VH-VL binders against Indole-3-glycerol phosphate synthase (trpC). Designs and how they scored, part 1

Scores and structures below are computed, not measured.

Target 1, 261 residues: Indole-3-glycerol phosphate synthase (trpC), of Aeropyrum pernix (q9y8t7)
Amino acid sequence: MRDSFLQKAIASAKDRTSLLEEIAGNCSPKPGRPSLSSSIREWVYRVGGAVIAEYKRCSPSAGAISTLDPVSYVQATRDASAAYSVLTEPNWFCGSIELIPYFARYKPVLAKDFIVSETQIRIAACMGASAALLIMEALTPRELQELAAAASRYGVEVLVETPDASHAVEASRLAPGSIIGVNSRDLKTLRVDYEAMLREVSKAREQLPGEVILVAESGIDSPDKALKAFKAGAQAILVGTAFMKNPQLREKILAELLQIP
Unless a header shows other numbers, all headers, positions and changes below count from the first letter of the chain; antibody chains aren't numbered by Kabat.
F, E and O are the ipSAE of ESMFold2-Fast, ESMFold2 and OpenDDE, as the mean of both directions, binder to target and target to binder. V2 is 0.75 times the mean of E and O plus 0.25 times the DockQ between their complexes.
Where letters were taken out, [cut] stands.
Atom coordinates printed by the task and the answers are left out, and those that the model quotes come from them; centres of patches stay.

## First folded at step 5 (VH-VL)

Design b1 (from a3 with heavy chain F106Y E107F; framework fv_acasunlimab)
Fold by ESMFold2-Fast, scan of step 5:
Structure b1 (fold): chain C 261 residues (1-261), chain A 120 residues (1-120), chain B 108 residues (1-108)
Amino acid sequence: as target 1 above (261 residues)
Amino acid sequence: EVQLLEPGGGLVQPGGSLRLSCEASGFTFSSYAMSWVRQAPGKGLEWVSGISGSGGSTFYADSVRGRFTISRDSSKNTLFLQMSSLRAEDTAVYYCAKDWGYSYGYFDYWGQGTLVTVSS
Amino acid sequence: SYVLTQPPSVSVAPGQTARITCGGNNIGSKSVHWYQQKPGQAPVLVVYDDSDRPSGLPERFSGSNSGNTATLTISRVEAGDEADYYCQVWDSSSDHVVFGGGTKLTVL
């Protein structure tokens, strides 16, 4: 994400936290939430890779992505998905915390937002989320450690999103037991870079303990790109825009992913 | 609603200097990369220079490196191209262009263009 | 340096399909974008990321990209489609935006 956008997103998240404090304080994490990491490991064992299917209505780069409803999305993706990534950020991603309970009925849910407070983690858990996104670039090392610890207290797993292999290694040390994501950007334009992501995933896989789950998150919009990401060392991929924009492409991607050895 | 306004070009003698400006509105200026693209009379499009949203990264076509400087002022929502050591071959319509977002290298909005003529 | 090759001109009858090619070494591994430019006007994005269309653009415009050739396809061509068309990629090896030479579409 670009520097100024990230700063605005963080400020917005802090303001939204104030609105959630009373709700979060009155609720308890929903019991019986399935493990995100366990689901990923099961799919890797079964077919060689896991898909985290992202339900995302809009984004800063794409604007309005799709009017596809959650029911239709689940029907199209359920049988090939290890988990759902659900946007809860309302201002730039058209997300809603209310979406979590629906998706949680079917698969582990990753709550995707700019998380800056344990209140956001608590309410996600109350709604049924199994995991929460922590963006390494949005947090200080101390904040990352404190939020990861808070997530653990609520029984919420953490996916730490990093821009490259060196940060992935550091994130794994700062937040042991976390799932590690690589979402690479071109350093000159700050745009998402699929080829850079592949290189960084490969480097991270060589340096991280074998038990650490690695997720590829940049520019996967075809079956060939997905397969290449798994071969680079990712155990899971996160696919958003491609699944939302084109129902036919989703069916084709999902069918090929099921055939990964 | 996105608007890019290029208020001035001009006639300049070879070896001279000129600064182009592009005033942006209708989007969060500092969140998007910007570029300058030129077009010589009767010729095709040629990318000249680009700058990241933060202004921390700049890049240049080989033909202008060392002679042109791209910059931006987020307080004024304005993109600049400082041109020096101008040559007849720099005669062109200069467009400022906004990158779409986090995808590579395409321009969703263009200014109207400003004519720069380098001639004696 | 990376080079994109376009035919200098393409002619098509009204109502027929126009195909404008953009050749580049292994261009199928890159994302290709297309611009329309009418005389005296700034370019307008008509296709991005190989095959996506900006909001508000007619469905007659589509794109494809595989191997060494990307193609802009304009179906049911209208007189108003007469313009210069440019393909464009980002070349990560040189950190350059690269444009094709442009194709003049004439509607006869």
Scores: ipSAE 0.000, ipTM 0.395, lowest interface PAE 17.3, mean pLDDT 84

Design b10 (from b1 with heavy chain W100Y Y102W; framework fv_acasunlimab)
Fold by ESMFold2-Fast, scan of step 5:
Structure b10 (fold): chain C 261 residues (1-261), chain A 120 residues (1-120), chain B 108 residues (1-108)
Amino acid sequence: as target 1 above (261 residues)
Amino acid sequence: EVQLLEPGGGLVQPGGSLRLSCEASGFTFSSYAMSWVRQAPGKGLEWVSGISGSGGSTFYADSVRGRFTISRDSSKNTLFLQMSSLRAEDTAVYYCAKDYGWSYGYFDYWGQGTLVTVSS
Amino acid sequence: SYVLTQPPSVSVAPGQTARITCGGNNIGSKSVHWYQQKPGQAPVLVVYDDSDRPSGLPERFSGSNSGNTATLTISRVEAGDEADYYCQVWDSSSDHVVFGGGTKLTVL
């Protein structure tokens, strides 16, 4: 792998997981309801698009993003969000697995981490997550298939994050029934590229069966960018940093969706 | 091997224009972001501009926005910086640099640098 | 705008360890990269992603990054290590590459 940060994150995840294996074996999976997909489909039916609001306090590239606490974030975002994406990676994203139960009280939770083991999925399910993130570029095809199968056994859905349309198609083939995300970046530098993401979402929508849920994840920080992502064929968008800085942005996105005849 | 060759540079009058070029070889040019980084005489490194591999995204330091335009030509494996409304403060050695990593964060290969002098 | 602060100079005797710091608000949550620049030459990447080394560089170069300070450590310093050293991050909130002011390392 050429993404050296991804390699560091994977190694860290393996170390974190090994310490929790015995605890994971003794907990009972309690996946949140409704499922991530059913909530997205309901919002698409009602208003033409769904918003997955991401709670992340920091990231490697942005540093400290916000000191906003979970209670304040939920109060500001609940009414216009189909789901929450909750960072559980502690070293670079200031996340915690203990955040999942709080958010799961209100909406389906996508556990967002560098997931490389069944143990991570089991723990997320025990905490009430409805879905788990699998990063296609972090996994071999067999690992992706095995982790998707493990998620299914625990009653949690999978969102497979892909960099482009060709990977989106392959991910859907390798993990049937999964939700597919497009997080497009420049191929080598991995910098977020919103325009490339729109092109890849459009291409993926054309190639994927209509029942496959497509999520746009790159660089959405305004209502206009959100609308263009929905028009390109995404059923949902995942918004992180922009919502942490301005949680009220989600209301503007909903208002724009309701203006479309 | 990866090479970034910067033919050019020169002396220009304040208010004038100059185009810098950087000829890339040894890697798949369109797959990598590229940047321009400058260094004024006796001063530190200052990032000027960046462009994604596809050319779909461009970025500029506040000091040059509206005056400089970054572009690339994949058929020629060449990166350009079109400089307009040049000021004495733009006098510097300009380096083209190849991005590499999980995000635009660091430069694994640098051109030799080309001197741009803005004076009357 | 995000700012990185480096000491303007550091002096060290041959064979000793040099430490060059790079200060930034919550820099430990960012990835820090380090460049060596010798007079009349282009910069050369010596450490990336806080602590990784490019192939072919001596193991004497290492890095760390936590809290508000990143550090480049050069062990068993040689005369050939005399150079200016720059730390660098990517600030995604502004979409800018940010360099420190540079540190001149002098080896007696």
Scores: ipSAE 0.005, ipTM 0.402, lowest interface PAE 16.8, mean pLDDT 84

Design b2 (from b1 with heavy chain A33R; framework fv_acasunlimab)
Fold by ESMFold2-Fast, scan of step 5:
Structure b2 (fold): chain C 261 residues (1-261), chain A 120 residues (1-120), chain B 108 residues (1-108)
Amino acid sequence: as target 1 above (261 residues)
Amino acid sequence: EVQLLEPGGGLVQPGGSLRLSCEASGFTFSSYRMSWVRQAPGKGLEWVSGISGSGGSTFYADSVRGRFTISRDSSKNTLFLQMSSLRAEDTAVYYCAKDWGYSYGYFDYWGQGTLVTVSS
Amino acid sequence: SYVLTQPPSVSVAPGQTARITCGGNNIGSKSVHWYQQKPGQAPVLVVYDDSDRPSGLPERFSGSNSGNTATLTISRVEAGDEADYYCQVWDSSSDHVVFGGGTKLTVL
């Protein structure tokens, strides 16, 4: 079965959630969390696009990416980032829920994990996260709706990650008000397909209401690729591996954005 | 600076038991999947077992399922393979290996290997 | 279960290009990784995710993967490249790591 990785990631997430619930108990969402969507809209208004900088130490496809510590990463990326995407999945992405409070001091935080329970969303908010990732391919339509509703109750925004334009449209319908992401990576092989992502972003932009924030994910490792993603209709890009390897890339992307009329 | 040290190994009789250990240093042990891979004398590599960083998921090759148990102790940065009901065909050099991920994963660091001989 | 097929041996002259194949049903839909093993030593990762190289590895090592065949390519072969090479995939249907049988590279 090709979807075995998602099944294992989901099973692991349930185990981790049970343990985290036992040690964290009935914590409440941290007050004063800034809005992810508001930050993205502000950056789009000011410079024509927003960058979500992802702190990701490893992944199944890239292996070990960087040992760069959070302090150094924030110092290198803070001024040009609208938000931070923080991996909290420990088994495949070397993440930790405990990373959230540090990044949340500076920017809105998107908790990036295989989220399958309300408890994961609540605890991410307790740590300071403003938004949570929901992976459409990992959830049934009912599960997506229920988790989006739960996020709303905790004051947590949702970024729904989709593989293509048709799923992006369906995700927007199932979870109104959500930020929609198009991921160029095949979750079965974990291979990046930047050109396919551009096509799907363009198609999704034409079909989604103009006010729905569209995020282009993965495959962006140069200013030119970032510009093409914005031109295709994305209001934000999510950059992980390239920033972990070269944090200064964000300044070059910002410089290119400032040249757009 | 990443190191995987495999103390132990040895000679054991058929039907016997032996526990292998792998001491890890130089990385955040609990964040990475670990595996055991063996190699019989003059033969190729055979994956034996794998365990997630949290220890919540374990996997076994068909040839060892029910006889071997993989475990880890994150407080000691140590990976274990408890082998029971050992057979002559279990004779091999056993490597612990650090996976960079879990699914679609590969092994970026290997221990030096420890010889397990199952013989009368 | 899923099977990876490698030629048992490949011979190449110093400075030439060696190509080691790894055959598998629809292997192009999987990620292939390659290991080098010298006598008495543990394996060393040389290519991962079909074509990526670990940091510090010579650029002479490269890979490709499409259809039913993945290939490890070693350009400008040196005597020190003589070793056994293993391809590896993760088989989603069985949740097993699968290794090829290995290929002995001889540098003449």
Scores: ipSAE 0.000, ipTM 0.401, lowest interface PAE 16.2, mean pLDDT 84

Design b3 (from b1 with heavy chain S52R; framework fv_acasunlimab)
Fold by ESMFold2-Fast, scan of step 5:
Structure b3 (fold): chain C 261 residues (1-261), chain A 120 residues (1-120), chain B 108 residues (1-108)
Amino acid sequence: as target 1 above (261 residues)
Amino acid sequence: EVQLLEPGGGLVQPGGSLRLSCEASGFTFSSYAMSWVRQAPGKGLEWVSGIRGSGGSTFYADSVRGRFTISRDSSKNTLFLQMSSLRAEDTAVYYCAKDWGYSYGYFDYWGQGTLVTVSS
Amino acid sequence: SYVLTQPPSVSVAPGQTARITCGGNNIGSKSVHWYQQKPGQAPVLVVYDDSDRPSGLPERFSGSNSGNTATLTISRVEAGDEADYYCQVWDSSSDHVVFGGGTKLTVL
């Protein structure tokens, strides 16, 4: 668990939500938003896996990752991505909700933030997001159910991020119809752990109904690691830092994963 | 305990058709990708066709594309291979194989094999 | 189409180490799996993901994969290890499972 950092992130999200309520008024979700799950299923059908490309300018662990602008990122990734994950957390990930409309022009957008309120989901949908991230470790079971229900009312899909297979199964039960993500950590260092993620994805796939979309989120930075994640049972992978650091590597990774010439 | 049972094979004339089946038990059938792998007498293993756990993605070796159709029936826990326009070169033992995961990787369990002979 | 190349045969004395190679262009970027097949039997998985072993398999079986060559290593070889061995990858560019031609291991 990211316990100390997670608590600070949650507190910050609550403060930002209050400000968003004041500024945004009673906006309605943007109509015609493409489905994240439908896009993933289409890519799985066509090539055996989907890539959710994450636009992330900075993070606590990596510091400043890239100065690559959204336009250049989309040009480099759009033909090989099923969706974009867009960071909207500003304090630690250099994100902004204002990024959503740009990415939403091209692909379904997953709003990636510490979401603790219905208002954050509504505002993301107003900006054009198709899906919102719910971090299981940041929420009680009741909060997860309530936020998933709120997302459903706004026509927003949910990706529930979980640390292991047992939480993945519980998340699927508490929020039926949700996309399930596995972002595993080393129990001693609490850093993301690619090998642990593979084991937990495999266990989760075994226990979850076949129609539940499973996303692998930990430490994928090469074609081989991506292929192993799909092999473990993930229909999609979420790749952030590796795609941001080297434009040429991103194109090579996406081409190999999705068989783009 | 995982089991893959292949009912006996057959003798077919060139140009004929035959359907193979593989009955699965001991695991959640719909959660795993499945393949057909064949082996001609005295020869090596040759992958023929595969189907992902989702049922929506099917793949074929170049040698059988357009002639063979892989399918699965989750209500019967059964994998099928419909073979048409059979040729003498299709003579082989056909194995059904369970992928370890939802998409392709390695085969952790194999059926006993079904002999298909294409001859006049 | 991606191709995996194996030597047709390898001979080894009991108690010695057998090494079976699997050659492929940039195979080190792929995950390699190995199967053992005895006459009249279905193949059995002995190594997966380059170097992992299925539960219950003797520790004498190990694997490696780098550059253009993957290797199955069988240490302290026993008569019962005599079999055909096949390497296998998934080639994402073609959506094909690819097998090597097989190597007959003879234990004298």
Scores: ipSAE 0.005, ipTM 0.412, lowest interface PAE 15.6, mean pLDDT 85

Design b4 (from b1 with heavy chain S57R; framework fv_acasunlimab)
Fold by ESMFold2-Fast, scan of step 5:
Structure b4 (fold): chain C 261 residues (1-261), chain A 120 residues (1-120), chain B 108 residues (1-108)
Amino acid sequence: as target 1 above (261 residues)
Amino acid sequence: EVQLLEPGGGLVQPGGSLRLSCEASGFTFSSYAMSWVRQAPGKGLEWVSGISGSGGRTFYADSVRGRFTISRDSSKNTLFLQMSSLRAEDTAVYYCAKDWGYSYGYFDYWGQGTLVTVSS
Amino acid sequence: SYVLTQPPSVSVAPGQTARITCGGNNIGSKSVHWYQQKPGQAPVLVVYDDSDRPSGLPERFSGSNSGNTATLTISRVEAGDEADYYCQVWDSSSDHVVFGGGTKLTVL
């Protein structure tokens, strides 16, 4: 991410955290939230891979992606999805914390946001989220450790997003028990780099303990790309823009999961 | 104010070589991908080559791969296209184009275009 | 390689709505961008990421993208909108920028 955008996103997240504290007060994590990691492992056991389907109405790179409502999205995706990734960042991703309870009825929810405070993690859990995103490039090593520890106290799983295998290994060391994601983008242009992601996923799989769940997050917009990501060593893939834009692609990608050996 | 200035171009014989340049100003040059896009007389736009902001990754259309080399010099804010083994079908106006920050290969600013004519 | 198909020409009367299509296999899974090019000039971005507009462009320009077809819509067309229009995507499987063949918009 560009320094200026990341700085703005972090500053916005801090302001939103203050507002959330004012509105939500001393809420407690919702009991009985399903486990993200358990769902992924079940899908891997049954069909060889898992899909985290991302509900994302807009983004800086794609602008307005879709007006598809949550009900229609769930109807199209629930039968072949292990989990939902739900954007809660409102300014650039058209997200909302209020979306979490709806998706949490059906599948484990990953709260996707620029998380810089344990309060964001607690409130996501109050809304029903099973896991929270920590972006390694947005945090210092100390901040990553402290937020992962806070998530553990709230019973929230962590997906640490990393740009390459080296960072994936470091993230796993700093936040033991976390799910590890690889999201490869050119550092200056922010364009997705699917081939780099495949290489980095393969390298990370060789270096990480077998029990660590590895998620591929870059440029998966076809069934063939999904299959290659699983073959590279990812146990799950995260698919956002492609699912929001094209109902036919959603059906085809989801159907391919059942054919993975 | 973003500017992309393309000095050069010219007439070259088949089999010859020519280097195009594009001088950028008004933005942090190394933070943005750049591309070359050409347009043959009376024809449409054809993407030729792209380079990442860092210069670490380069991309080429099948029609020019092995003959053209894209490069950049961040200290001079300049994009280059080294063209070799030129053919008559390479005759076109060549545009340098700046990628928009958070995009998947679209261009918010274009140079004025440089005419390259390949003929005997 | 990935191919984008545009009609070669579209003709509309002043004040009417022009629709320019861009066909591609599963194009709805990609982000589509649109450029306007007037004779002797460099292209100008008019719509990006399917439906977003650059600062300073008229609100008459809009876009959509779903299934196998993306569409550039120009409402209340003016004589000054006469130009060639190109759609464009990034094909991540080949790491190529792909342009459509272009559509000449005539206002008669």
Scores: ipSAE 0.000, ipTM 0.400, lowest interface PAE 17.2, mean pLDDT 84

Design b5 (from b1 with heavy chain G53Y S57K; framework fv_acasunlimab)
Fold by ESMFold2-Fast, scan of step 5:
Structure b5 (fold): chain C 261 residues (1-261), chain A 120 residues (1-120), chain B 108 residues (1-108)
Amino acid sequence: as target 1 above (261 residues)
Amino acid sequence: EVQLLEPGGGLVQPGGSLRLSCEASGFTFSSYAMSWVRQAPGKGLEWVSGISYSGGKTFYADSVRGRFTISRDSSKNTLFLQMSSLRAEDTAVYYCAKDWGYSYGYFDYWGQGTLVTVSS
Amino acid sequence: SYVLTQPPSVSVAPGQTARITCGGNNIGSKSVHWYQQKPGQAPVLVVYDDSDRPSGLPERFSGSNSGNTATLTISRVEAGDEADYYCQVWDSSSDHVVFGGGTKLTVL
């Protein structure tokens, strides 16, 4: 993922918004959607940590990841997952807005896309999403505030994805009540950096109020890495590629969580 | 409505020091990254230094590293550039520039520029 | 480190189309921004993110970026477009803002 990719993805999202408006019209958010934050807090209370399982068929960095269908994925992950992150970006992540209703039958759904408009948030909620991703680095401070306010009006929770602790603190200030994610990358290679993410999660935890939910989002592909992320201060982890390639990894993560003293 | 006001520059001798300031208004100063960009007489634009919205990260062009220090004061909505060990080659109009967001991208607003002359 | 190359000057007649290029290794993978600077004035943003235009700017200004060349296009050129134009990128590998050398647009 390069800087140019983010900007092309944003341009594509703006274009897709027009199509979504034409197809979906003026729909209303689906009532009775379960809370993402409540689910995370319940799992933290029961076992000390929550897992957000991401259904992601492809990505720019990994290409085609898995042909595993949604039904098989849910059956493999539902018993150990607090929520599902569902890619709705079609051009680079092989996502679809139509996947949301299926996953929403089982768990709270985080709609994962390059969200640049209120329309994207509204339509995700119409399909059953409980939360929407806002990427801090893809938005101006004003856009972040406006989209977070729009989400609130639609009863949609927000997960703000940030690259480091300083941005996490600012995101919490600009969008109060939001779930905060840390997804660090190496500035030279732009690849996700697990060790940097751990340091930034730890720093963010020290600076944020205890009630703010922190999600670790980089490079978690083993039970040991999951456990270290929880010990650094994250209440939840988001696992994508590793679960798509090895859904049984979740059982090992759950076993590790149950061993936390 | 967005304004970046730079007080007049100055004449300083080689080896001397000078501090530039840029007063921001019309936007939430503490939410945006800022930069200093200079332009020598008859030459093009050269990026000098940048600072993140929180002040936690600073960056410098190789030509000024170790001699210049960028800083910000959110209580005064003011950006600073402390210049030391000045050389004749530092003679330029210095612009403060507002980044569009939290990280470095493009500069949507520029100050009027302040002339710094380094001469004996 | 990373270098952006612009022609020193471009001349066009009023009403014609001006094209100002910005060359850089694999510049199509980066986002290019363009500034207009008139004598004695601060630069003004005219195109950002390769092809987006700030609100209030005429639709005559447009941009493109692919491969090793980004281009600023000014259609139906007016005398008031006479200025220096600079391209700019953020180079994430060096954490540096990089400007092109500038192009003087003359409207004859």
Scores: ipSAE 0.006, ipTM 0.423, lowest interface PAE 14.9, mean pLDDT 85

Design b6 (from b1 with heavy chain S31R; framework fv_acasunlimab)
Fold by ESMFold2-Fast, scan of step 5:
Structure b6 (fold): chain C 261 residues (1-261), chain A 120 residues (1-120), chain B 108 residues (1-108)
Amino acid sequence: as target 1 above (261 residues)
Amino acid sequence: EVQLLEPGGGLVQPGGSLRLSCEASGFTFSRYAMSWVRQAPGKGLEWVSGISGSGGSTFYADSVRGRFTISRDSSKNTLFLQMSSLRAEDTAVYYCAKDWGYSYGYFDYWGQGTLVTVSS
Amino acid sequence: SYVLTQPPSVSVAPGQTARITCGGNNIGSKSVHWYQQKPGQAPVLVVYDDSDRPSGLPERFSGSNSGNTATLTISRVEAGDEADYYCQVWDSSSDHVVFGGGTKLTVL
């Protein structure tokens, strides 16, 4: 699925829309959802960086990552996490929209899926999600603008995932007010390139307005890599596979942050 | 150590208003959700209202919605409950309670409670 | 709205094991927390997230949660354990903290 994975994921997401309508078609966004951006800014103010902990049981590149249940994961990660990223894609990432309410009880939730419809955003908000992922490489510029506008109408924040600094700048212009992520993983090959991501985060920070929250994604599997991402200009990091395998890594990242000025 | 001090409370007539406060110390106040929980004389615990660490989310029990307003001032480490249109059934000891985390879960620390009596 | 049901009272002899139940529809899918309240005092957390215990509390306090019933277990009960006990969940469907009605534990 290497060269066409993204296309298949998008097609699957479109087909899942009818099932989502049946499950919760008439629902309204849950009131009182905490803000993802506010939580990130609070953690940056207090310790110099925020961690978005991702609950992800499997992926195409890693296969089965962990059988760790949501309760055990939250117990291991909650004190040092600003937010949870929750996979809702079922076919390749073993996700479910039904996981959102549990995680939303504790922290702002980023609904992580191949989002191609307003319905996905609305239903994620009905389940308690504060933010939704939009993948720039999966959407046309027009689709990105339309989905960002729809998210705004539902009171849902947007994290736009981009592959490099040039796209990060473009995404910020197309979806003003969104959180911007830089992902070191090629979705077609699924290869992680942490050093490239670090360079692109640094370049994006130089070009984006200071108020734009920048998130470093993928490739962070040690406290040193997390610290370097924050020093490159990211306000938050998104950590998935490493936390699923070693939840205690979050404590070590927090300890490193507390040791720098 | 964590402390929650409730200097408010009092006697008020039906239809009146009262503002409760809870002064927090020993933890990073704005990182944790807070709630108000009340207990009528001889009865059980009843959750009244909650507010997230950032203040961006507020929740209310059906019995107080539209009459009570929860708020917080992170610069003063203080939680508030503004009560209006008070009724006899609002008579209770009111506890402020610290959530263990950023959003709602369990309450690891409680204030001593403050008595609110609504009587004519 | 979501409801938690507790027995109003439980009696136990010193040194024996007390079991206090908390019933709720599919409560096993939720995290259950337990509080102890002595007369004239604020509640004190004794068990959180179904089975975890706050630091400093005796290991004789434990909890479980499965199906439609959560249980607080107090082993080797002492006279000082006599109190009211409350179970609590967060109901994400209603955005409410829900408490059980409370159980008065009497040590006879």
Scores: ipSAE 0.000, ipTM 0.395, lowest interface PAE 17.7, mean pLDDT 85

